# Designs tried in a protein design chat: VH-VL binders against Gas vesicle protein F (gvpF). Part 1

All scores and structures are predictions.

Target 1, 213 residues: Gas vesicle protein F (gvpF), of Haloferax mediterranei (q02231)
Amino acid sequence: MSDNLYTYGVIEQEDIELEIDGVAGAERVYTVDYRTLSAVVSDIDTTDPERTDEDVQVHNTVLQHVLEYDGGRTVVPMSFGMAFKNGRTLKGVMRGARRALRSALNDIEGTVELGVKIITSSEGGVSHDAIRADIGDRLSELSINETENDLFSDRLVVNKSYLVARDRRDDFDAAIDTIEEEYGDELTVQYTGPWAPYNFVDIHIGADQQRGR
Positions, changes and structure headers below are counted from each chain's first letter, unless a header gives other numbers; antibody chains aren't numbered by Kabat.
ipSAE, averaged over its two directions, is called F for ESMFold2-Fast, E for ESMFold2 and O for OpenDDE. V2 adds 0.75 times the mean of E and O to 0.25 times the DockQ between the complexes of E and O.
Where letters were taken out, [cut] stands.
Atom coordinates printed by the task and the answers are left out, and those that the model quotes come from them; centres of patches stay.

## First folded at step 1 (VH-VL)

Design c04
Fold by ESMFold2-Fast, scan of step 4:
Structure c04 (fold): chain C 213 residues (1-213), chain A 124 residues (1-124), chain B 112 residues (1-112)
Amino acid sequence: as target 1 above (213 residues)
Amino acid sequence: EVQLVESGGGLVKPGGSLRLSCAASGFTFSSYAMSWVRQTPEKRLEWVATISSGGSYTYFPDSVQGRFTISRDNAKNSLYLQMNSLRAEDTAVYYCARQKYYDFWSGYRAFDIWGQGTTVTVSS
Amino acid sequence: DIVMTQTPLSLSVTPGQPASISCKSSQSLLHSDGKTYLNWYLQKPGQSPQLLIYEVSNRFSGVPDRFSGSGSGTDFTLKISRVEAEDVGVYYCMQGIHLPYTFGGGTKVEIK
């Protein structure tokens, strides 16, 4: 008999145990093995945790901690709310998704996702195009891939997610600092992450096993 | 009262062109991103185009990219969709829609006000 | 493109009884900003679509509290606690996380 298992993500097989805050008041994050894979889990009282703003942030924080812990690792993130009644059920889900999980792990190996949103005080025109080109060139040189998010405000110059190799993270951070310093009051930068690379994986494991709700 | 009123729909032959207009009233038009969303005869909803609040940025799905253009005239509170090289598959009711503002960083992610729609039929 | 799949295609409900509609996305709708951009729309007969719920669970202005949205990641549900005659129409889910924006195929709700 075991507690329900909330699942944050999947990594290559490794034995990890962290005494950190988890979803639904959990105070421990650890791994459950299946073959060459390990699920990152917490014990919780329910298989249907409420989606609260606080718990969504906790879910993402757990993934960030696992991503960076002890030199770091590749993490395939799971959507908020994945909870299973026991280890046998979880391992069954991992068995069914093994090929997809292995493929995702290979595709994102050694990388993190970084979010960049930049607002300018000016409204469109040549200034915006020049700023976008300058910033785009600097950040693209430091990333493996990028995806553009929506630009609905004329003052929103950059809204992108970047896939960055872990060993280039310090260079990327330095580039953001340099951009903020050089542009000063002309720009407001929101720089977020590191995230497990949500925008660079396309995987839907476990949805069928949750059976809705 | 917030209103969006479309016009310009009609019957057109394949390969033809048509220009749709949307007249906005009851809100500060220049503060909102605007979109066109169409509904096929099979009742499927398809996003067609989005334009930023000041008109600097436009977005299209691949199905209309290069054939349709979206524009706006903030002084006239008007939104336009220029449709070229029309195909039978473009037959639909075209809705003008205002984008819901979430916050400064998230921008616009939903359609909160819709017009009554204007019908475009592409047939020989 | 993100594919949105709705079930059931249609639902006949006795007045006052609950209704539930499912929406599944082909990839996670959770943005790196921590928000999930999943919206629900209702199109009443002869009318334009109207926004019911945005960002999974937030009711739009004027929407009765008998409507509730829930879900996360790729699996979402719209519930009507007690269906009324005015709730008849076609319900659509939509993702707003990535361009192109995509809609579900719709679920028609009728009174039995």
Scores: ipSAE 0.013, ipTM 0.526, lowest interface PAE 7.6, mean pLDDT 85

Design p07
Fold by ESMFold2-Fast, scan of step 4:
Structure p07 (fold): chain C 213 residues (1-213), chain A 121 residues (1-121), chain B 108 residues (1-108)
Amino acid sequence: as target 1 above (213 residues)
Amino acid sequence: QVQLQQWGAGLLKPSETLSLTCAVYGGSFSGYYWTWFRQPPGKGLEWIGEIYHSGSTNYNPSLRGRVSISVDTSKKQFSLKLRSVNAADTAVYYCARGRYNWNYGKYFDYWGQGTLVTVSS
Amino acid sequence: EIVLTQSPGTLSLSPGERATLSCRASQSVSSSYLAWYQQTPGQAPRLLIYGASSRATGIPDRFSGSGSGTDFTLTISRLEPEDFVVYFCQQYGSSPFTFGPGTKVDIK
């Protein structure tokens, strides 16, 4: 057995322990402290976890849980696959990245990421351009920023991530509800999040701190 | 739709400070990494550094403390200062908008027109 | 830092031919955080591909990217006259992010 540490993200120092599914079959998520910071981790049996679609989803779900747990906090998300041999190695990485981590925490303070996918349910009779403009205008007014994701299907009209201030989230939720009500069966809204704003902030780690493959 | 325009002095003597400014027209200024690059004649691009709209900066270690980048969010502008220049700093300098997507990494989708900086005595 | 090498330095082909451009990293590029840019002499770079294989908005479907780890490829399925320019790869698997020296696509 090995007690390698898989790292999901970093928060301001806090003691958290959750009995939830983690990457590579882990069943526990907890914090490892370094000074004013805490890394969010799971014990795994390898430093080379395979990137699977299910584990990427688990990674994101863990970040959502930590983001919202006990009233919420700012979470700097780490890219999938960050695993260290032991706590000493992890604390060394956190020491080297301390300035970058503190900057990232400051940059995303008070914000969350929300995902919106709009799929047309019927064929013909609905303008994709009109839907995109209408929904885009409504949601962009409630967000700090937005980014577009790939449109994989001819029925997928909108695939966007939005950076939203936490105090605007109720307004954003209400706008989604209104859109669903007004369009009814004409479209399906997949509304996801909140996630840590991984599409809008990048933790800048020096070369030595990334234990790449 | 989104356009970056840059300006600054292009002719410098050794030991002087390079100062360039980039202005962003159209689109959102928040949530992007506003970035400087340089390209020596006939060579590849070198990343100089970046600034987030909050003022957080990251710099290429190769520039050894000579670089600073600042932001003026109200004007949607960001500026590069590179001090103690020498002949090796001769290059075309570009500003660019850095997008970060967690599935795709960091990439640069809009660029300024470039400024040729020549360092000679 | 990760050093990127591009081969060949110059690729001489005719319009309508397939171009295959290689980018090799000195160590594995995490998460395939690799982008490709096109540059006309005297102009700023233009983003073509990001995340190794995702085509940027407005980029024709003749451009495609592939690869992972240390070996990445940009393919142009059928060269058009405007494609005879320089191409650069860029990695963000490790900081500082770096660019290759470029491959020039010339008319034969």
Scores: ipSAE 0.007, ipTM 0.597, lowest interface PAE 8.5, mean pLDDT 85

## First folded at step 9 (VH-VL; from r32 with heavy chain K100T, light chain N58K L99R)

Design r35
Fold by OpenDDE, look of step 10:
Structure r35 (fold): chain C 213 residues (1-213), chain A 124 residues (1-124), chain B 112 residues (1-112)
Amino acid sequence: as target 1 above (213 residues)
Amino acid sequence: EVQLVESGGGLVKPGGSLRLSCAASGFTFSSYAMSWVRQTPEKRLEWVATISSGGSYTYFPDSVQGRFTISRDNAKNSLYLQMNSLRAEDTAVYYCARQTYYDFWSGYRAFDIWGQGTTVTVSS
Amino acid sequence: DIVMTQTPLSLSVTPGQPASISCKSSQRLYHNYGENYLNWYLQKPGQSPQLLIYYVSKRFSGVPDRFSGSGSGTDFTLKISRVEAEDVGVYYCMQGIHRPYTFGGGTKVEIK
């Protein structure tokens, strides 16, 4: 069996072993430790995994599972395709990125990322500015941070990612429900997550480092 | 055939103004966000402006924010770039470009169709 | 702003031989919804840029299969398996994850 490790993300040191589907057909997801950090990994036969829609979904699903498993934890996500030659190489990468990883963990401790897209059902009706202001205020109050995505359609009112504390997740969910109830058929809300907070961490891991060079 | 054709480029003095136009054909213009991208004499590509499909939302980089405005007339299948307070560094070939629509979440993340470009030269 | 760095600046290739271009971003280009927003463009001599690859590895319509894209995180690669005369031009990577959208400095590909 190959010693290659596919990496999903990094958590505080914890021993986790899950019998779930992983990237490239892996059937076990587990952790590799480096000091106070644990990388979430699965076995893989290559350091350059093929990017398929299926495996991208699997990657996200694993992260989501780890994020919510046994009461939940803080997860620094890694981008799809982060595979390492072996555990030693991975630990080396973790060592090199230790400060950044610790900083990221601290920044997003106890948080999840939520996506909100709000689309008007038709042209006219309630002012987009009014909707944006109202909904924006409500959701901002319940979130720690937010990022704004492009509004590419005139029917698109809100396109944001929110960093939300886990203990406020229910409040955020309730706010979304209330918004849907109040605006009724005037708006469509696409509510996604919880996600590892990709938009709220900045970790740089180079390709050369990934290959153990 | 999908096509974008720019016009309006020319020579202008610093501090001057210029209005570029882009005529679209071969696709449902009103369904796509549109952008302007320029290429400097050094051949660097720079995003200049984006406008949503209906024209309600516009985006600019800091380099042109407050000086440039982007607009569109969907009835005429036309895109415009009003450039004010022009600077020497604004000298470039200006391309109109159609935004892609690959996924629901992002809407557009690339430029899949480009015009032939129109040259803007800002010089004293 | 996200800085896009391409290497090499220029590449001279014998027809039929492979070519590889690197693009590095100063920030992650991954979106939680499942894609890295990294695109590749080719500008042939005397022409406008044209889209080659989007989402790191997806070929745009009409793009030959000799073109392939790969990478993740902040490191991306465009490969041409067998360079042809028509592949001559300047290649640009672009990130579409955050405004302002930014391009690499370009890689000039020439035929020996």
Scores: ipSAE 0.320, ipTM 0.790, lowest interface PAE 1.4, mean pLDDT 91
Fold by ESMFold2, look of step 10:
Structure r35 (fold): chain C 213 residues (1-213), chain A 124 residues (1-124), chain B 112 residues (1-112)
Amino acid sequence: as target 1 above (213 residues)
Amino acid sequence: EVQLVESGGGLVKPGGSLRLSCAASGFTFSSYAMSWVRQTPEKRLEWVATISSGGSYTYFPDSVQGRFTISRDNAKNSLYLQMNSLRAEDTAVYYCARQTYYDFWSGYRAFDIWGQGTTVTVSS
Amino acid sequence: DIVMTQTPLSLSVTPGQPASISCKSSQRLYHNYGENYLNWYLQKPGQSPQLLIYYVSKRFSGVPDRFSGSGSGTDFTLKISRVEAEDVGVYYCMQGIHRPYTFGGGTKVEIK
């Protein structure tokens, strides 16, 4: 067994062990404790994992699983590729970032991130502004916070991430369903999540740490 | 051969205006979002403007917002940058750049094709 | 704005020897997928910038395999395994996900 640990995210201290696919062919995802925190990890043979499309999806799938497992919990997600030489190095990083991790866990407690993209059959125009305003008002009422992303295609009229309380998820889902029904084939709604709130947490972990390669 | 050719640079006084053009060839221009990127005399690279493939959406950093406008004519394979209220800090080489989006959800992009640049000097 | 910090500012390399350039962002370069979105550019003397690396580690078309990128979170590295005369120029990292899109200050690579 390798000593290297690939890290997915940080949760309130909890013992979790899941027999699911992990990054770089790992078959087990588990937790490493540091005081009141736990890092969600898997074993890995390097501290410099290759970024492949499949492993990026595995990373996200692990985080989604942990987010929803056994009634759900708050997850502070890590970027892809955070791997450490051993448990001591990982715990050292957690120690240095403990205040920021506690603050992040508190700020996003009981929430998930939901992504919404809306694509229309027509290029730009007045109907896009009206659609954007209508949908924006309806979804903003159901969210705690939102961030707007670039409209990189003229057919893309909404591109937003929403921070949503777990007890409002069903209402948000219902609003999406209603929007799809009301607009029919004139719009395609792409709705994704739940995600750990990547876009609503601003922490730097391991910024002063040197990584082995 | 994919090619971008800028023109319209020159010497202009502070407060003046200048219009840059970029002629595209060798690819389907209307399928790509386009950007302007400038390089200061100190060799720093700064993003200046982006326009969507159909021209409906434009984006600017705060440093040029309200002073610069970007437009395109897909029938002529041409991109434009109208620069108004020019300041000494706008002195730079201005590049026309093609964008490629690599991730649908994030809108992650790179500038994969660059023109040769056109020089704008703002001086009294 | 995301600040991109490159080190070293300049590098003098014997031909055939390796070179390594660091880029550090002021915040994580990801979206709701945990992706890292970083580009590397080379500007050769008298030329415009050209794309070398996207997605942290993927080489753009025609880029030799002596160029490799790595990193995650806020810390990224470009390596040239064996520097050649044609590799002389200024290297820039860039984040292309969070508006305004920003570049590092550049690293000048020279032959000694």
Scores: ipSAE 0.012, ipTM 0.562, lowest interface PAE 8.7, mean pLDDT 86

## First folded at step 15 (VH-VL; from r57 with heavy chain K106S, light chain H98K)

Design r62
Fold by OpenDDE, fold request of step 17:
Structure r62 (fold): chain C 213 residues (1-213), chain A 124 residues (1-124), chain B 112 residues (1-112)
Amino acid sequence: as target 1 above (213 residues)
Amino acid sequence: EVQLVESGGGLVKPGGSLRLSCAASGFTFSKYAMHWVRQTPEKRLEWVATISSGGSYTYFPDSVQGRFTISRDNAKNSLYLQMNSLRAEDTAVYYCARHTYYDFWSDHRAFDVWGQGTTVTVSS
Amino acid sequence: DIVMTQTPLSLSVTPGQPASISCKSSQRLYHNYGEDYLNWYLQKPGQSPQLLIYYVSKRASGVPDRFSGSGSGTDFTLKISRVEAEDVGVYYCMQGTKRPYTFGGGTKVEIK
């Protein structure tokens, strides 16, 4: 029997147990505490989980469940594949990263990440600079922070991630609806989330820490 | 057969200019973002420029920003790199590279096709 | 800029034996809610680089299954289960998460 723990993210200390699907076929997601922090984990039989599209999706789904758990939780997401030998090792990692994790939690407190991608129906047509600017301004006003992703297709007019306060989520949703109503004949909007703030936290947890001390 | 062929390399003095070309064949050129990547004499790989599928968006590292321009002619299946104010540190083999297949919602941000490269030497 | 550090600098392997190359990034490479833009390239002697692995673990077209990629966050690994003569060359990791896109310094793989 393996004591390995797959980790999804970190939240404020809380005892959570969910009977949901986890990575590598886990059926239980729960928390492991270290002081004021809780790691969201599931059991796994390896410290090097196989990366599959399916499990990546499961990883994200678990984080979404936690993010929306009982009115919402602030979640520092971990990258896919973060598995530790045992609870002791995980706590050791949390100890080492405690300051950074605490800082990250404070920075993103009460927030979610939303993704917005907008494509045009035509490639060689009218410039969409004005539309991009308009949409950008509208959504920026409702966001705490934003990141611009690379645009490799000329049909991709907007590719951004937004950090949005949970209490402003409805406003953001409404803005998206308005944008779709206004530009829907010309543009298609892919609106995704809520996500844990992947693009707005930078936590360094190395592989050496996963091996245990 | 998918192929990229670079040309235009040569010897140039510091402060000089050079224009590289890349001819694409075997695929729908206009659907792909394209990149320039160079390899220094020390064999270090450096990203140099990116241009979107239609040319509306371009990206550069600080090391070449303001000196290099990237452009494309989709009708001619051609990619270009205009290099101005060349420096000794710009000496390298320059590769054009194809972005991995990109759909409207996702890409791999990898370069799956590379040309043979063209050598640029900046020396007094 | 994200610094990519590869180890070892060189590796001499007996044919049929496994090889492992490490790539560490100075920053997390996570992007777009589950996408890690970490790629591996092989540059064979006298040739241009060729894509081996993208998205940490996905093999490019034509790449044999003896090549595998793994890792997360800032630590990534390329493994060759059974090194063959044709695998000789310099391997590079690359991050595509943040501009400027950056490459590792390379790992030279040779046959004993």
Scores: ipSAE 0.783, ipTM 0.902, lowest interface PAE 0.5, mean pLDDT 92
Fold by ESMFold2, look of step 15:
Structure r62 (fold): chain C 213 residues (1-213), chain A 124 residues (1-124), chain B 112 residues (1-112)
Amino acid sequence: as target 1 above (213 residues)
Amino acid sequence: EVQLVESGGGLVKPGGSLRLSCAASGFTFSKYAMHWVRQTPEKRLEWVATISSGGSYTYFPDSVQGRFTISRDNAKNSLYLQMNSLRAEDTAVYYCARHTYYDFWSDHRAFDVWGQGTTVTVSS
Amino acid sequence: DIVMTQTPLSLSVTPGQPASISCKSSQRLYHNYGEDYLNWYLQKPGQSPQLLIYYVSKRASGVPDRFSGSGSGTDFTLKISRVEAEDVGVYYCMQGTKRPYTFGGGTKVEIK
């Protein structure tokens, strides 16, 4: 049996074992501990996993499940494809990144990321500036932080990620519902999440660390 | 077939201006964001401008911000780059490039069609 | 700015042999929840760049399956399983995650 471990993210030390679908056909997701940290992992037969649409979605689904499982927890997400040849290599990477991982966990403690895209139905309706200002005020008041993505279509008037405290999640959901009711068929809202706060962590673990030593 | 054709390049002295054009054909131009990318004499590729599909949103790197403007005329299937206050470092081959189609739900942020380029030389 | 560093700068390959090109970013690349905006372009001699790979590993239309991309975070690789004469040119990686969008310095692939 191979010793390779595919890594989804890092949490505060906790013993977790889940019988759910994992990357590359894994059927079990579990934790590997290093001091006060745990890596969320699956077994895998390679350190160079194939990047398929299905496995990218599985990666994200595992992260969402861990984010919400058994009352929820803070999750520092990893990018797709981080696989290590054995547990010792993985623990060595965690040791090298320990301070950055601890800092990231502290920075995003008790939060989730929510995505919002808003598309207008026509250019003959409400001003895009008025829509952006109105919605911006409402959602920013309910968030800790936000980032904006570039706008490549004139119909796409909001494209933001929001960092939201878990205990403000219901208020944020209600604000989205109110916006949809007030604007009706003038706009379409894409509201996604909860996500582990990928846009709000500043962690680099290089490919050299990923591939061994 | 799908084509982008640049024009308007030439020799210009420092501090001068040039207007580049890009003629699009073979696709629905108004559905695509567009870019200008330049290739320096050292063969480095540099992104220089972006414009949204309808023209409301534009983006530039700091190196050209305030000196270059990007515009489009969707009725004429044309993209433009107005370059003012030109410097020697602006010497390059300028390409127009088409952003992959953005359907509001996913975005590749890739440039899937490129023109042949037009050469701009800034020299006294 | 996110700096994209390519290695090697130049590669001479016997036809039929594999080739591998590395692209490293100075910062992690991010896009909507698990997709990295990392693209590869090929500029053949005397031509403009053409899209080869997008989303790290997806082949553009008409690109043969001997080309593959991989990587995550800050470290990305383009592989050509069997180099052919038509693959000669300069390969560039590009990130579209944060403005300014930036390209690697290029890797020249030649037949020896």
Scores: ipSAE 0.679, ipTM 0.865, lowest interface PAE 0.9, mean pLDDT 88
Fold by ESMFold2, fold request of step 17:
Structure r62 (fold): chain C 213 residues (1-213), chain A 124 residues (1-124), chain B 112 residues (1-112)
Amino acid sequence: as target 1 above (213 residues)
Amino acid sequence: EVQLVESGGGLVKPGGSLRLSCAASGFTFSKYAMHWVRQTPEKRLEWVATISSGGSYTYFPDSVQGRFTISRDNAKNSLYLQMNSLRAEDTAVYYCARHTYYDFWSDHRAFDVWGQGTTVTVSS
Amino acid sequence: DIVMTQTPLSLSVTPGQPASISCKSSQRLYHNYGEDYLNWYLQKPGQSPQLLIYYVSKRASGVPDRFSGSGSGTDFTLKISRVEAEDVGVYYCMQGTKRPYTFGGGTKVEIK
């Protein structure tokens, strides 16, 4: 039998146990505590998990579930593939990263990440610069922070991730609805989330010491 | 058969200019973002330019920003790199490369088709 | 700029034996909810680079399943389960997460 733990993310200390699908066929997701922090984990038979499309999606689904479960909480997401040989090893890594994890939790407290892509219709268009300015200003006003992604298609006029306070989500949703109504069939909005704020945390832990990352 | 063919390389003196061309065939050129990547004599690969599928968005590293421009003519299935104020360190084999198909829900950011390259030598 | 460091610089392999190439980035490549833009290219002697692996672990069209990619964050690995003569060449990793897009310095794989 294996004591290995696959790690999804870190939250404020809380006892959670969920009977949901986890990475590598796990059927239970739960927490391991270190002082004021808890790591969200599942059992796994290796410290070098295979990266498959299915398990990447399961990883993200677990994080979304924890983000929203029982009233929601702040989640610092980990990259796919963080697995440790036992709970003591995991707690040792959390101890070494405690300041960085606490800082990350504070930076994203009470927030979610929302993704927005704006794609123009092939039937016609408006000035891409005008669309970017109008929509960008409206959504930026409703967010705490944003990141911009590269534009590889001329039909793609907005490609951004937004950090949004939970109590402003309804306002953000309404702004998206208004944009869709105002522009009609001239554009398509791809609106995703909520996500644990992947693009708004910057944390590194020494996975190679524990055979994970 | 999907194919990219570069041309326009040659010997040029420092401070000179050169325009590279890339002819595309076997795919719908206008649906793909395109790149220029160069390989130095030391065999190091360096990204040098990106252009969106319709040509409206372009990106460059600082090392060539303001000296190189990228353009495309989708009616002619052609990609271009205008190189000005050339320096000895611009000596390289220049490849055009096709961005993986961008489906708006995912972006693979990989270069799935490469040309055979054209050599640019900058020396006195 | 994100620096991509490959090890080893060269690798001599008996045909049929496994090979492993490491690529480490100077910054986390994490992008878009678990999608890491880490790619692998093979440049065979006298040829242009060709795509092998994208999204860390997805094989490009026509790439045999003896090639596999893994890793996340800053540490990535390309494995060849059984090296064949046609696998000789220089392998490059590349990150597409943050401009400028950057390549590793290359790993030369040869048959002994």
Scores: ipSAE 0.653, ipTM 0.856, lowest interface PAE 1.1, mean pLDDT 88
Fold by OpenDDE, look of step 15:
Structure r62 (fold): chain C 213 residues (1-213), chain A 124 residues (1-124), chain B 112 residues (1-112)
Amino acid sequence: as target 1 above (213 residues)
Amino acid sequence: EVQLVESGGGLVKPGGSLRLSCAASGFTFSKYAMHWVRQTPEKRLEWVATISSGGSYTYFPDSVQGRFTISRDNAKNSLYLQMNSLRAEDTAVYYCARHTYYDFWSDHRAFDVWGQGTTVTVSS
Amino acid sequence: DIVMTQTPLSLSVTPGQPASISCKSSQRLYHNYGEDYLNWYLQKPGQSPQLLIYYVSKRASGVPDRFSGSGSGTDFTLKISRVEAEDVGVYYCMQGTKRPYTFGGGTKVEIK
């Protein structure tokens, strides 16, 4: 029996137990506490999980589920592959990263990350700049922060991540709907989330800590 | 066969200008973002420039911003790097590189094809 | 800028033996959907760099399965299960998460 714990993210101290799919075939996701923090974890038989597209998706899905579970909560996401030898090791890592985790939780309190990617479906009369400005202004007004992603295709008009307050989520959703309605078949919108705020937190948890060194 | 071939390198004095070219073949050039990457005499690799598939978007590091321009002619399957106000620290082998295939759903942000490189030497 | 630090600087390996190269980033490399844009390149002597691994663990086309990439957060590893003579060269890690895109300083792999 392995005591290894795969970690998805960190939340304010809360006891959660979910019967959902986890990384590497886990069927239970639960929390491990350290003081005012809780790590969202599942059991795993290795400290070096294989990175597969499937498990990356599972990782994100678990975080998304936790993010929205029972009214929602603030979640600091951890990168894929953060598995620890046991609960003691995990708590040790949380101890070492406590300030950073608390700071991150504070920074993103009550927020979610939303992704917006828009491409042109056909060549129209509206310039990309005009579209970008229009959509950018609308969504910026509804968000706390935003990040621009690199545009590697000329068909790509918008590729941004938005940090949005949970209580403004509906407004943001409505804005997306309006944009889709207004631009019709000229644009294709990929609207994703809610996500834990990947692009709006920066926490350092090293491999040495992961391995219990 | 997918291939990139750089040209235009040479010796220039500080403050001078040089235009590099990259000829692409073996793939649909217009579907790929392209990059310039240079390797210093110390063998360090440095990203120099990026241009989107159609050329509408360009990106540069601070080290070359305002001095270098990147452009492309998709009809000619060609990528260009105009280098102005050259400095000694710009001395390097310059590679054109293809961005991994980008679609609406995925982007891996890697350089999957590299040219043979062209040498640029900036010296008084 | 994200600083990429590779270790060791050089590695001499007996043919058939494994090799491991570390790449550490000064900040996490996750992006949208938690994607880590960490790549590995090999520059063989007298040649241009070639892509080995992208997205932490995906092998580029034509890359033998003896090459594998792993890692998360700020710590990444390239492993060669059985080093061959053709594996000689300088290995570079690269992050594509944030501009400017940055490379590690390289690890020279030689055969004993």
Scores: ipSAE 0.797, ipTM 0.907, lowest interface PAE 0.5, mean pLDDT 92

